# VHH binders against q12xb4, part 4

Target 1, 267 residues: q12xb4
Amino acid sequence: MLDFVGLGLFDEKDISLKGLEKIHNADKVYVEFYTSILMGTDLEKMEMLYKKKITVLSREDVEQHAEDWLVDAKDSNVVFLTGGDTMVSTTHVDLRLRAADMGIKTTLIHGASIASAICGLSGLQNYRFGKSVTIPHPYVSNRGVRVVSQTPYDTIKNNIEAGLHTAVFLDIDKDKGYMTVNQAMEILLEVEGKLGEGVMVDRLAVGIARAGSPSPVVKADYIEALRDYYLGGPLHIVVIPAELHFVEAEALVKLAGAPEGILENID

## First folded at step 1 (VHH)

Design P06 (framework vhh_8pnl_2)
Fold by ESMFold2-Fast, scan of step 1:
Structure P06 (fold): chain B 267 residues (1-267), chain A 123 residues (1-123)
Amino acid sequence: as target 1 above (267 residues)
Amino acid sequence: QGQLVESGGGLVQPGGSLRLSCADAGFTFSDYAMAWYRQAPGKERELVARIYRGGSTNYADFVKGRFTISRDNAKSTLYLQMNSLKPEDTAMYYCAARVSYTYGGKFTEYDYWGQGTRVTVSA
């Protein structure tokens, strides 16, 4: 049997009691950190709390050589640990399909996800969110031309036109590191400068850092102000609100320090 | 605009074969799920084949058994091997890349697009 267990947002204590029970009953415990990192913990702290040896799997172990360790689940209890919630924003459904092809039963033990955390931290209503989007790191072509994805701009524009908030995920790169709210704001303004459609002009945004930690930062302000606002260490995420209901606007002002002027446009 | 570069298109007779390639100019494919789309004149863009980060693949029913999607991460190149080509396969073929991430959010659909490569199947 193969149990997928979500570890939650920040440290080794975010695991559910059901997840911990699966670890205690496991013959083998694997974890991967290439898709999601828990900033408040490390392997030693996890092994100490969970009282179990954990084997770290590389991206190649999971994506290219999964059968090498999945075979253990034919005759024993195997647990696979992932940050967040296992099947949210991962390709790990591929592991379930491979396990099924091998005749291995799989189960899911959920963990807390950033998708719900941003709603709680900002006060924005989850049912008012539209399609999410990721801002990839810009790159320079072989011809020396800077390439920036237009997809985030288009997705935000379409959501705003539909009255829906946008969750904006920020790219993680081995060489460029974790994208910050500041970098994301600069990228959106760069695309605005090229397209000139006014979507990002005087646009409110919410920057969130270290969701699930003891010291999360939630800051609402216009994109131009957030470009230069210090939110501290990773991981960062952005929300671009559309039209706000009164309770949402109050939450942003009172809990995230949004400009009080946003309350004037909420009837 | 030059986000991804497709190549390998051309004119081929029915029953022929073509191999399409998709390369980038500065990012690593191993971090992305990749797909091939096509758009025939006067029609909407449609998914042809998808390869996930984990290596599993999906094919549209109209190409299943004839087309094969594959990737070479060492060369940062995505391929589409097209066999037993039919006139109805005539279209612009586009490479697309979707960021794979686990920051708790939903997957976005195909953040990067190529300029396309034309495939014409006729006598």
Scores: ipSAE 0.000, ipTM 0.228, lowest interface PAE 14.1, mean pLDDT 84

Design P07 (framework vhh_8pnl_2)
Fold by ESMFold2-Fast, scan of step 1:
Structure P07 (fold): chain B 267 residues (1-267), chain A 125 residues (1-125)
Amino acid sequence: as target 1 above (267 residues)
Amino acid sequence: QGQLVESGGGLVQPGGSLRLSCADAGSIFSSYAMAWYRQAPGKERELVARITSGGSTNYADFVKGRFTISRDNAKSTLYLQMNSLKPEDTAMYYCAAEYRVTLWPSGETYEYDYWGQGTRVTVSA
């Protein structure tokens, strides 16, 4: 049997009681940290609380060599841990398909996801979100040219035109580090300067830092103001609202310090 | 123009088969999701099939059941097996590599950044 267990947002205590029960009954426990960094914990803290040895799997172990460890689940109970909710914003459904091909039964024990956390923290309604997008760090192509992705700009534009909010995930890079809300605002404004379509001009955004921690920060303001606003340490995420319902606008003003003028621009 | 080189296109009769290959000379392959797109004369580019670095696949409805996308990470090569070809499959076929990022929360967002020069497929009697 292979049980997928979501660890939630921040530390080793975010696991559900059902998830903890699966760990206690497991013969082997694996975890990956390449999709999710849980800022409030580490392997030692997890092993101490869960009372199990945990083997860390690399991206290569999961994506290229999964059969090497999935075989253990044919005759024993294996648990696979990941941050957040296992099947949200991951390619881990591929592991379930590989397990099925090997005759291995799989189950899902859900964890708290950033997809719902941003709705709770911002006050924006989940059913009013469109396609999510990630802002990658600008990089140098194989031809030696600096590349700044236009995809986030296009996705935000399309969502706004459809009346939908955009969840904007921020790149994690081993060398460049964790992208901040400030860097994300700069990137969006850089693309705006190139395209000139006015999408990011006077555009409201919500910066969120450390969702699920004891000290989250939520700040709503125009992109230009958020570019210079201090939100503290990682991890950061951005939401770009489209047209707001009154309750959404009130939540941003009262709970995230948005300019009161946004109450005049609602549907 | 990028590191990707497509091959395997050609002229084939309706009902025939072709296998397209896309080789990555620049060693970006193992970290990227890969896709096949096509563009017929006078039409815009459209997605045919996508495969993640882990092997999960997605197909356009118009090729589902007829085409199979696969990858060989050791050889840095992407394939498209095209069976039961139809005249409407006639197009220039492009290989694309999606920029893959590691994110919190868990997840990968793809940006089609690298493109090949294309390989032509013509299906006619």
Scores: ipSAE 0.000, ipTM 0.200, lowest interface PAE 12.0, mean pLDDT 85

Design P08 (framework vhh_8pnl_2)
Fold by ESMFold2-Fast, scan of step 1:
Structure P08 (fold): chain B 267 residues (1-267), chain A 124 residues (1-124)
Amino acid sequence: as target 1 above (267 residues)
Amino acid sequence: QGQLVESGGGLVQPGGSLRLSCADAGFTFSSYWMAWYRQAPGKERELVARITSGGSTNYADFVKGRFTISRDNAKSTLYLQMNSLKPEDTAMYYCARDTVKYYSSGFYTEFDYWGQGTRVTVSA
């Protein structure tokens, strides 16, 4: 048996009671941290609370050499842990397919997902969101040219034209670290400077830091203002609202400190 | 980063076979989901097949049972084995790479990096 267990958003206590039960009944427990990092915990804290030894798997262990550990689930109870929800923002459905090919039964124990957390924290309605996008870290080509992805700009533009909000996820890099809301605002303005289509001009955005923690920050303001706003430590995410319902605009003003002037632009 | 280089296209008769290859820069290939798209003259670009970094595959209904997508991470190469080719398969075939970076707070981007393509012509 292979049980997939979502760990939730922030620390080792975000696990569901059902997930904890699966860990206690497991013969082997694996975790991966390459899809997401729970900023409020570490391996030692998890092992202490869960009362189980946990083996950390690399991306290569999971994506290329999965059969090496999946074979244990033929004759024993194996638990595989991920941050968030197991099949949201991961490629782990691939593991379920491989397990099925080996005759291994799998189950899913869900965890809290950032996909729903941003709706609760911002007050923006889930059904009014369009396609999500990730802003990758810019890089310098071998010719010394700075390369910035245009995909986030295009996705935001298309969503706004359709009246849909955009969840904008921020890149994590081993060398460059966790992208901040400030860096994301700079990147979007850099692309705007090159394309000149006015998409990011006078554009409202919501910066969110440390969702699921005891001290989350949610700040709504125009992109130019958020570029210089201090949100503290990671992990950060951004939402770019499209047209706002009155209740959404009111939530951003009252709960996220948005400029009161946005109440004049409600639908 | 790098360039996707497609090869293996050509002229083939109906019922024939071709194997397309796509070479990537190398050191990050294994982390990406890869796909084959095609675009016939005067038509929209359409997805043919996808493969995850772990090797799971998905196919468009019109090629199921005839085409096989595969990858060799050690060689940083993506393949498309095309069997039982039909005139309707005539198109420019593009290799595409998805930037897949999943986080508890994140989603992957779309396939936004394509090569120049390789032409497949199926005619009697």
Scores: ipSAE 0.000, ipTM 0.174, lowest interface PAE 13.6, mean pLDDT 84

Design P09 (framework vhh_8pnl_2)
Fold by ESMFold2-Fast, scan of step 1:
Structure P09 (fold): chain B 267 residues (1-267), chain A 124 residues (1-124)
Amino acid sequence: as target 1 above (267 residues)
Amino acid sequence: QGQLVESGGGLVQPGGSLRLSCADAGRTFSSYAMAWYRQAPGKERELVARISSGGSTNYADFVKGRFTISRDNAKSTLYLQMNSLKPEDTAMYYCAAHSEYWTGYPIRTEYDYWGQGTRVTVSA
């Protein structure tokens, strides 16, 4: 048996009662932190509250060598913990498919997701969001060429053309750390400078830091202004709004400090 | 010259086998979904097989049981083992890579990186 349990947004207390029950009944408990980390907790605090030993799995353990630990779920109860909700990345869906191929039954115990949290924090309506995208850290190839993904720019452009907001996830890298809103703004402007399509010109964005914590920051402003705005520590996420309904624009001004001038550009 | 480099194409007789490879000299594949697409002359590009970053596979109905997709993340290489080849498998085969950081289900058609293709011809 393999139970997937979402841990929520910020600390070890965000787990649901159902999730906690699964942990208490488990023979083995695994967790991964490479897709999302809970900034308000650590392994020791989790083990103390949950009263279970937890084994940390690397990305490689999950993505390349999953069968090594999935086999335990054939004859025992295994719990796999993830920050946020249980099925936020394709990697987690892949684990369910691999388990099914091995004849292992799986269940999902949901946790609060950053995808819904950003709607509550910004006031932007859930049904008006399009495809989400992640901005990866730029890298330098072994040939010395700087590579910057164009996918975020294209996804944002396509969403805006369809009248849909974009949730923009920010990369987590072992060497470069947690991408900030400031870095994300710089990357989008860099791609704009190369493509010249005007997608990011005078473009409103929402920077969000530490969703679910006691000290969240939500700041709406134009990309150029957000590039230089201090949002504090991780984790950060960006929303690029498309066409705004009046209530959405009001929420951004009143709750996120957006420029009042945005109220003049709505229907 | 593209970022992804395909190899292993060629001419084979019906019933023969080929193994295609796709290598990225600049970056490892470990965080990407990888896929093989093909495009026959005068036809649209179509998905042949897909493999997630974690190794879960999906195949087009017309290749199930004949083709096997696999990856070696340590070597940054994607493979397509093609068995029992048919004349209708004749096409340009393309390697594609897509970031899997955010996902909805089902499988995506939009990819971050494409190879330039390798030609497969199945004829007597």
Scores: ipSAE 0.000, ipTM 0.205, lowest interface PAE 13.8, mean pLDDT 84

Design P10 (framework vhh_8pnl_2)
Fold by ESMFold2-Fast, scan of step 1:
Order: sequence, then structure tokens, then C-alpha cells
Structure P10 (fold): chain B 267 residues (1-267), chain A 124 residues (1-124)
Amino acid sequence: as target 1 above (267 residues)
Amino acid sequence: QGQLVESGGGLVQPGGSLRLSCADAGFTFSSYAMAWYRQAPGKERELVARISYGGSTNYADFVKGRFTISRDNAKSTLYLQMNSLKPEDTAMYYCAVETTYRFSDSRWTTSDYWGQGTRVTVSA
């Protein structure tokens, strides 16, 4: 048996009671932190609260060498922990398929997801969101060429044209660290400078830091202003609103400090 | 960007086989899903097959049962084994890096095409 358990947003207490029960009944517990990191906890605090030894798996352990640990679930109860909700904003359905190929039964125990948290924190309606996108860290190729993905720009443009908000996930890199809202704004403006389509010009955005913590930051302002706004430590996420319902615009002004002028351009 | 080098294309008769290879010229092959795309004369580029770093595969309906995508992470090489080739498989074949949208719902998406392509012609 392999149970996938979502850990929620911020610390070791965000786990559901059902998830905790699965951990208590497990023979082996694994966790990965490469898709999401719970900033309010660490391995020691998790092990202390959960009363189980936890083995940390690398990206390679999960994506390339999964059979090495999935085999444990053939004859015992194995729990696999992820930040957030197990199958939201991860590729872990691949693990379920590999387990099924090995004859291993899998279950899902849900956790709180950043996908719903951004809706609650911003006041933007979930049913008005389009495709999500991730901004990768720019890098320099082996030929010395700076590579900046155009995909986030294209996705945001297509969503706006369809009247849909965009959830913009920010890359986590072992060497470059956690992308900030500030860096994301810079990247979008860099792409705008190359394409000149005006998508990011005078564009409203919402920066969110530390969702699920005791002190989250939610700040709505134009991209140029958010580039220079300090939101504190990780993890960060961005929402690019499209056309706003009047309730959404009011929520951004009253709860996220958006410019009052946005109230004049509502759906 | 030309970081990837495709090879193995050629002229083959209907029912024949070809094996395409895509070599990583130093790009971070092992960190990404990889895909084969093709562009037939007069058509847009379309997905043929993709493979995650861990080996999960996805195929276009028009190649299911005939083509097999695989990878050798130690050699930083992507393969496409093409069997039972048809005239409609005639196209320029490209390998591409598929960037996983981290923190997005399980869907793979293309970042950029990273090769010059290799031509496959299926003709009597």
C-alpha cells in the first residue's frame, strides 16, 4: 500500500487528522521538498510531531529511481509526503502510475493547496482562473546565450484575452534559490521589452508571500511597483488578474492595498 | 537554441523502421521531460511523443502502437523508435525540452524547441 499525504501550506501542523493517522500506521515514511517547501517547519519538527522517522527523497529518487523505494509498498504500508495537496501542482500522478504497474494500491489524503489559498487570500474567484504557469529562473546556455522563457508571457496574454486570471508559480532552484515576486516582475518586464505587445504595461498583479503562515503578505499593485516592493521571505507566488468583477476589485483594494483607481475599471 | 542535436532520419519505404536520436550538447537533459515533435509539409508542428525524466510516456493517437519513445539519462540521449512507417509520417522531426510547470497541475508544457530537426521521408 502506498498512501500519498498532502502536508498543507506552512508547518507540520497543517496536516489533516486523516494524514496523521496514515503516518502513525505506516511502516515507512518518505517526503520530498523539491516541489514545495514548508517554510514554518523542518525535518526534526515533523519527526517529533508525527512520531515517525522520515526519509527525505531527492528529485532523482522520485523521478528516476522511484522503484528503489516503491518496492517497499509491495509488502508494507508506505506513506509519501508532499507539501500542499499531493496531486496539485506536482507530477506525482506519475508515481501512482508506476505503483499501479507494480501492483501497488495507492490512496490520496488531501492537504490544503496553494491553488485554493491564493483565491482566499486575494479575493479572486477560483472559477475565473485560467491556465497556471511557472516562471523558470533565467539561465545562461552552454553557448553563452541568456535564456528567458516566453511561455509565462504567452500564457498570461492568452488568459487575459479570455477574461481569465493567471496563477503564476515561481521556480525553486537548488543553486538560485526561491524566486521572489520582485524577480518575477523583472522577468515579465524583460520579456515585454523584447516583444512589445503591451501585455505587461500598466498591468495589475498580486504578490503573495508565506500563504498559510501566521503573517502572510498579500500586495496588489502594478507590475512596476511590485518589482520594488518588499514581501519578505519565501515562498512567493503571483496572480495576474484579468477583467475584475466589482467584488474582486473591492477585495484587492481593501485587503491587498491595490490602487483605488482599479475600482473604476470593473466588470 | 540548438542545444540538442537530432539524427537518424532518412528515406524509408512504407512499413519500414527508423530510430531517431537526440543528443544533449550540454544542456540539462536529466532535469527535464523530453518530447518529439514533427512538422509535416503544410501543417503546424505537432506533438508525437513525450517522456518524463522518470520514464512515463505519452503518445499522440496517430503513433500509438507504432512508435516508442525512450531515454538514456546516463548518456543524455533521447530516442524515438518508429515502426510500421506510413507516408503520412513524412515530416521534419524535432526533439524538444518539455518544462514541467512546477506547482501547476500535472501538465507538461513546451518551453522551446532545441534542435534543427531530422528529416523523415516515407515513400514508395
Scores: ipSAE 0.000, ipTM 0.170, lowest interface PAE 14.5, mean pLDDT 84

Design P11 (framework vhh_8pnl_2)
Fold by ESMFold2-Fast, scan of step 1:
Structure P11 (fold): chain B 267 residues (1-267), chain A 124 residues (1-124)
Amino acid sequence: as target 1 above (267 residues)
Amino acid sequence: QGQLVESGGGLVQPGGSLRLSCADAGSIFSIYAMAWYRQAPGKERELVARITSGGSTNYADFVKGRFTISRDNAKSTLYLQMNSLKPEDTAMYYCARSEVYLKYGDTYYSEDYWGQGTRVTVSA
């Protein structure tokens, strides 16, 4: 048997009691950190709390060499840990299908997801969100050309036109590190400067840092102001609101310090 | 309470080959990621090759195409096959078990257990 267990948002204590029970009863415990990072913990703290040795798997171990460890689940209990929730923003359903092809039963033990956390922290309603998007770090191509993705701009524009909020994930890069809200604001304004469609100028955004931690920061302001606002350490995420219900606007003003003027721009 | 036991070092001529072994003799812990490091006199210890529990490998640029890291989990043994050896490969070679963590979108390793080292000398 293969049990997928979501670890939640921030540290080793975010695991559910059901997830912890699966770990205690496991013969083998694996984890991957390439889809999601828990900033409040490390492997040592996880092993100490869970009282179990944990083997870390790379993307290659999961995507190309999965049979090396899946075979153990035929005759023993194997647990596979992921940050967040097991099947949210991952391709791990493919891993479940590979296990099924091998005759291995799989189960899911859910964890808290950033997708729901941003709704609680911002006060924005989950059912009013559209397609999410990731802002990649700008890079220089093999031909020496600087590349800035236009996809985030296009996705935000389309969502706003449909009256839907956008969850904007921020890239993590080996050399450039964790993208901040400040860098994300600069990137969106850079694309706006090239396209000139007026989508990002004077646009309200919500910067969120360290969701699930004891000290999360939620700051709502116009993109230009957020460019220079210090939110502290990672991980950061952005929400670009579309049209706001009154309760959403009140939440942003009272809980996230949004400009009071936004209350004048709703019904 | 576990101990890493290394073997296979020695003196070899340029262009020759050696296979290093590292056995987890008497260990109470599982091996989850293993690495070979080397240290030449007057230099910092540097990573040569790493292998995950699943068999995924990573090599330093200066050994790519010449060295092969592998493991036998049933024997709790790590190997480094060294081909086309050069005088600049002369160093103490260390086996290490690595704690693995993700930072800045990359996988980082912190060694929590080291072998005693085995000497490799490449000379004419």
Scores: ipSAE 0.000, ipTM 0.139, lowest interface PAE 14.6, mean pLDDT 84

Design P12 (framework vhh_8pnl_2)
Fold by ESMFold2-Fast, scan of step 1:
Structure P12 (fold): chain B 267 residues (1-267), chain A 124 residues (1-124)
Amino acid sequence: as target 1 above (267 residues)
Amino acid sequence: QGQLVESGGGLVQPGGSLRLSCADAGFTFSTYAMAWYRQAPGKERELVARITRGGSTNYADFVKGRFTISRDNAKSTLYLQMNSLKPEDTAMYYCAAEKYTVYGTGWYREYDYWGQGTRVTVSA
């Protein structure tokens, strides 16, 4: 049997009681950290709390050599741990399909997801969100040309035209580190300067830092103001609101310090 | 620019077949999930098929049973076998390399590499 267990947002205590019970009853426990970073914990803290030895799997172990460890689930109880919720924003359904091909039963024990966390922290309603998008770090092509993705701009524009908010994920680079809200605002304004379509002009945004931690920061302001606002350490995410319901606008003003003038743009 | 190179497009009659190829032009092919997208005139770009690093596949409903996506990591090449082609399949077909990475408690697309596209025309 293979049980997929979501670890939640920030540290080893975010696991559900059901998830903890699965770990306690497991013969083998595996974890991967390549799909999700839990900034508030490490392997030692997890092993101490869960009272089980945990084996770390690389991306290659999971995606290319999965049968090497999935075979353990044919005659024993195996738990596979991931940050967040196991099947949200991951390719782990591939592991379920491979397990099924081997005759292995799989179950899911859910964890808290960043997708719901940003709704709770901002006050924006989940059903009013459109397609999410990632802002990649600008990079240099093989021909020496600096590349800045237009995809975030296009996705935000399409969502706004449909009356939908955009969840904007921020790039992680081994050399450049974790993209900040400030860097994301600069990138969106750079693309606006080239296209001139006015999408990012006077545009409200919500910067969120350290969701699920004891010290999260949520700040709503226009893109130009957020460019210079200090949100502290990683990890950061951005939301670009479209038309706001009154309760959404009120939440941003009262809980995230948005300019009171946004109350004039009520849906 | 120029990270992926598509080939295999052309003119074919309804009911015909084509095999599209996408070759790695300068990045580590085996580290990426790969996908085929298409864009017909006057329409938005849409996902046709996706294949993960582990080989798991996903297809749009309008091509299920007719198209097959596959990859050869040793040759750094992605394929799309298109059978029973219809006039509605007429589009520019794009190869994409999608690397997903981590953010907090989720994941995100690190960046997408796109090819310049290859044109498929299905007409009598």
Scores: ipSAE 0.000, ipTM 0.186, lowest interface PAE 14.1, mean pLDDT 85

Design S01 (framework vhh_sonelokimab_d1)
Fold by ESMFold2-Fast, scan of step 1:
Structure S01 (fold): chain B 267 residues (1-267), chain A 125 residues (1-125)
Amino acid sequence: as target 1 above (267 residues)
Amino acid sequence: DVQLVESGGGLVQPGGSLRLSCAASGRTFSSYAVGWFRQAPGKEREFIGAISGSGGSTYYAVSEKGRFTISRDNSKNTLYLQMNSLRPEDTAVYYCAADRGYYWRSLSPSEYDYWGQGTLVTVSS
């Protein structure tokens, strides 16, 4: 059997009681940290609280060589841990499908997801979100050309045209580190400067830092202002609102310090 | 980096058949779902079909279902598209694309990480 357990947002205590029970009953416990990490904990604290040895899997172990460890689940209880909720903003449904092809039963024990946390923290309605997108770190191609992805700009544009908010995930890179809201704002403005379509001009955004921690920061302001706003340490995420319902606009002003002028543009 | 190279395009008469190939670099080709897309002049890229990493699952766009068949040979790192009963409307540049997952995540071109350069298929008499 293979049990997928979401660890939640911030520390080793965010796991559900059901998730903890799965760990206690497991023969083998694996975790991956490449899709997300819990900033309030580390492997030692997790092993100490959970009373179980945990083996860390690389991206290659999960995406390229999954069969090497999935075979253990044919005759034993295997738990696979991820930050957040296992099947949100990951390709881990692929592991369930591979396990099914091997005759392995899988279950999901949910964890709190950043996708729902941003709704609670901002006051923006879950059902008014469109397609999410990730801003990757800019890179230099093998031809020596600097590449900045246009996909986030296009996704935000399409969502806004449809009246839908955009959840914008920020890249994690071992060398470049955790992308900040400030860097994300700079990247969006850079693409705007190239395309000139006016999508990011006078555009409201919400910066969120350390969701689920004792000290989360939620700040709504225009992209240009957020570029220079200090939100502290990781992890960061951005939401680009489209048209606002009245309760959404009030929440952004009262809870996230948005400019009061946004209240003039609601129905 | 993963490189994809399409081949097998060319001129074919209406009602004819054609088999396209897509050769992939990399020793982990079987770990990725791959798909075929096409783009006619002045139009957006259109999804044709996808196949899972093992080849055990396939999905086709409704407009192509029954005429096109996708298969793969992981020992050769090659993806195939068998096209039958070709029509002038099938004239397009055909692309193969790799998803990073074992099953395809989306039918949208924007969700695919690696693309070939394309191979032209012209259906005319």
Scores: ipSAE 0.000, ipTM 0.163, lowest interface PAE 19.6, mean pLDDT 86

Design S02 (framework vhh_sonelokimab_d1)
Fold by ESMFold2-Fast, scan of step 1:
Structure S02 (fold): chain B 267 residues (1-267), chain A 124 residues (1-124)
Amino acid sequence: as target 1 above (267 residues)
Amino acid sequence: DVQLVESGGGLVQPGGSLRLSCAASGFTFSSYAVGWFRQAPGKEREFIGAISWSGGSTYYAVSEKGRFTISRDNSKNTLYLQMNSLRPEDTAVYYCAAKPRYYGSFTQSEYDYWGQGTLVTVSS
């Protein structure tokens, strides 16, 4: 048996009681941290609270060599832990399919997801979101050319044209670290400077830091203002609103400090 | 009543310069982002540049090598487009347009107010 357990947003206490029960009854417990990091905890704190040894799996262990550890679930109880909710913004459904091919039964124990957290924190309605997108860190190619992905700009543009908000995930890199809201704003403005389609003109954005912590930061302002606004430590996420319902605009002004001018001429 | 009135168009030689003006009336100009669009013969209307309500941010479609500069004067309710190093390909009718400071789609359909256009012809 293989149980997928979501750990929630921030620390080792965000796990559900059902998830904790699965860990206590497990023969082996694995975790991965490459899709998401819980900023309020570490392996030692998790092992201490959960009273179980936890083995950390790399991306390669999960994506390329999964059969090496999945085989244990044929004759024993295996738990696989992820930040957030296990099947949200991950490719982990592939592990369920591989387990099924091996005759292994799988279950899902849900955790709190960033997808619902950003709606609660911003006041933006979940049914008004379009496709999400990730902003990757810019890089320099082997030929010495700086590469900045155009995909986030295109996705935001397409969502806006459809009247849909965009959840914008920020890249995590082993060397460059956790992308900040400030860096994300710079990247979007850089792409705007190259494409010149005016998508980012007077564009409202919402910067969110440390969702699920006791003191999250939520700040709505124009992209240019957010570029220079200090939100503190990771993890950061951005939402780019499209057309706002009055209640959404009011929530951003009253709860996230958005400019009052956004209350004008809304639909 | 709302009006946007472009002026400053005309005939100019390649390599020359023109400054277009757009005079706004009938609305609170300082509460609007404003921009320039153009439409060349046989082509669809295209975005040229925009400036935020305060003048603090500018965005360009056709500014490679610094050819075009957009500016505004909120005290005069006027938008400007400075065009330098003009090319025959810049021949078009130039329109100014205004969108409110709310955050929705940034397509031509989101611009509430449009001018009548001013013709710019670049020819030797």
Scores: ipSAE 0.000, ipTM 0.283, lowest interface PAE 13.5, mean pLDDT 86

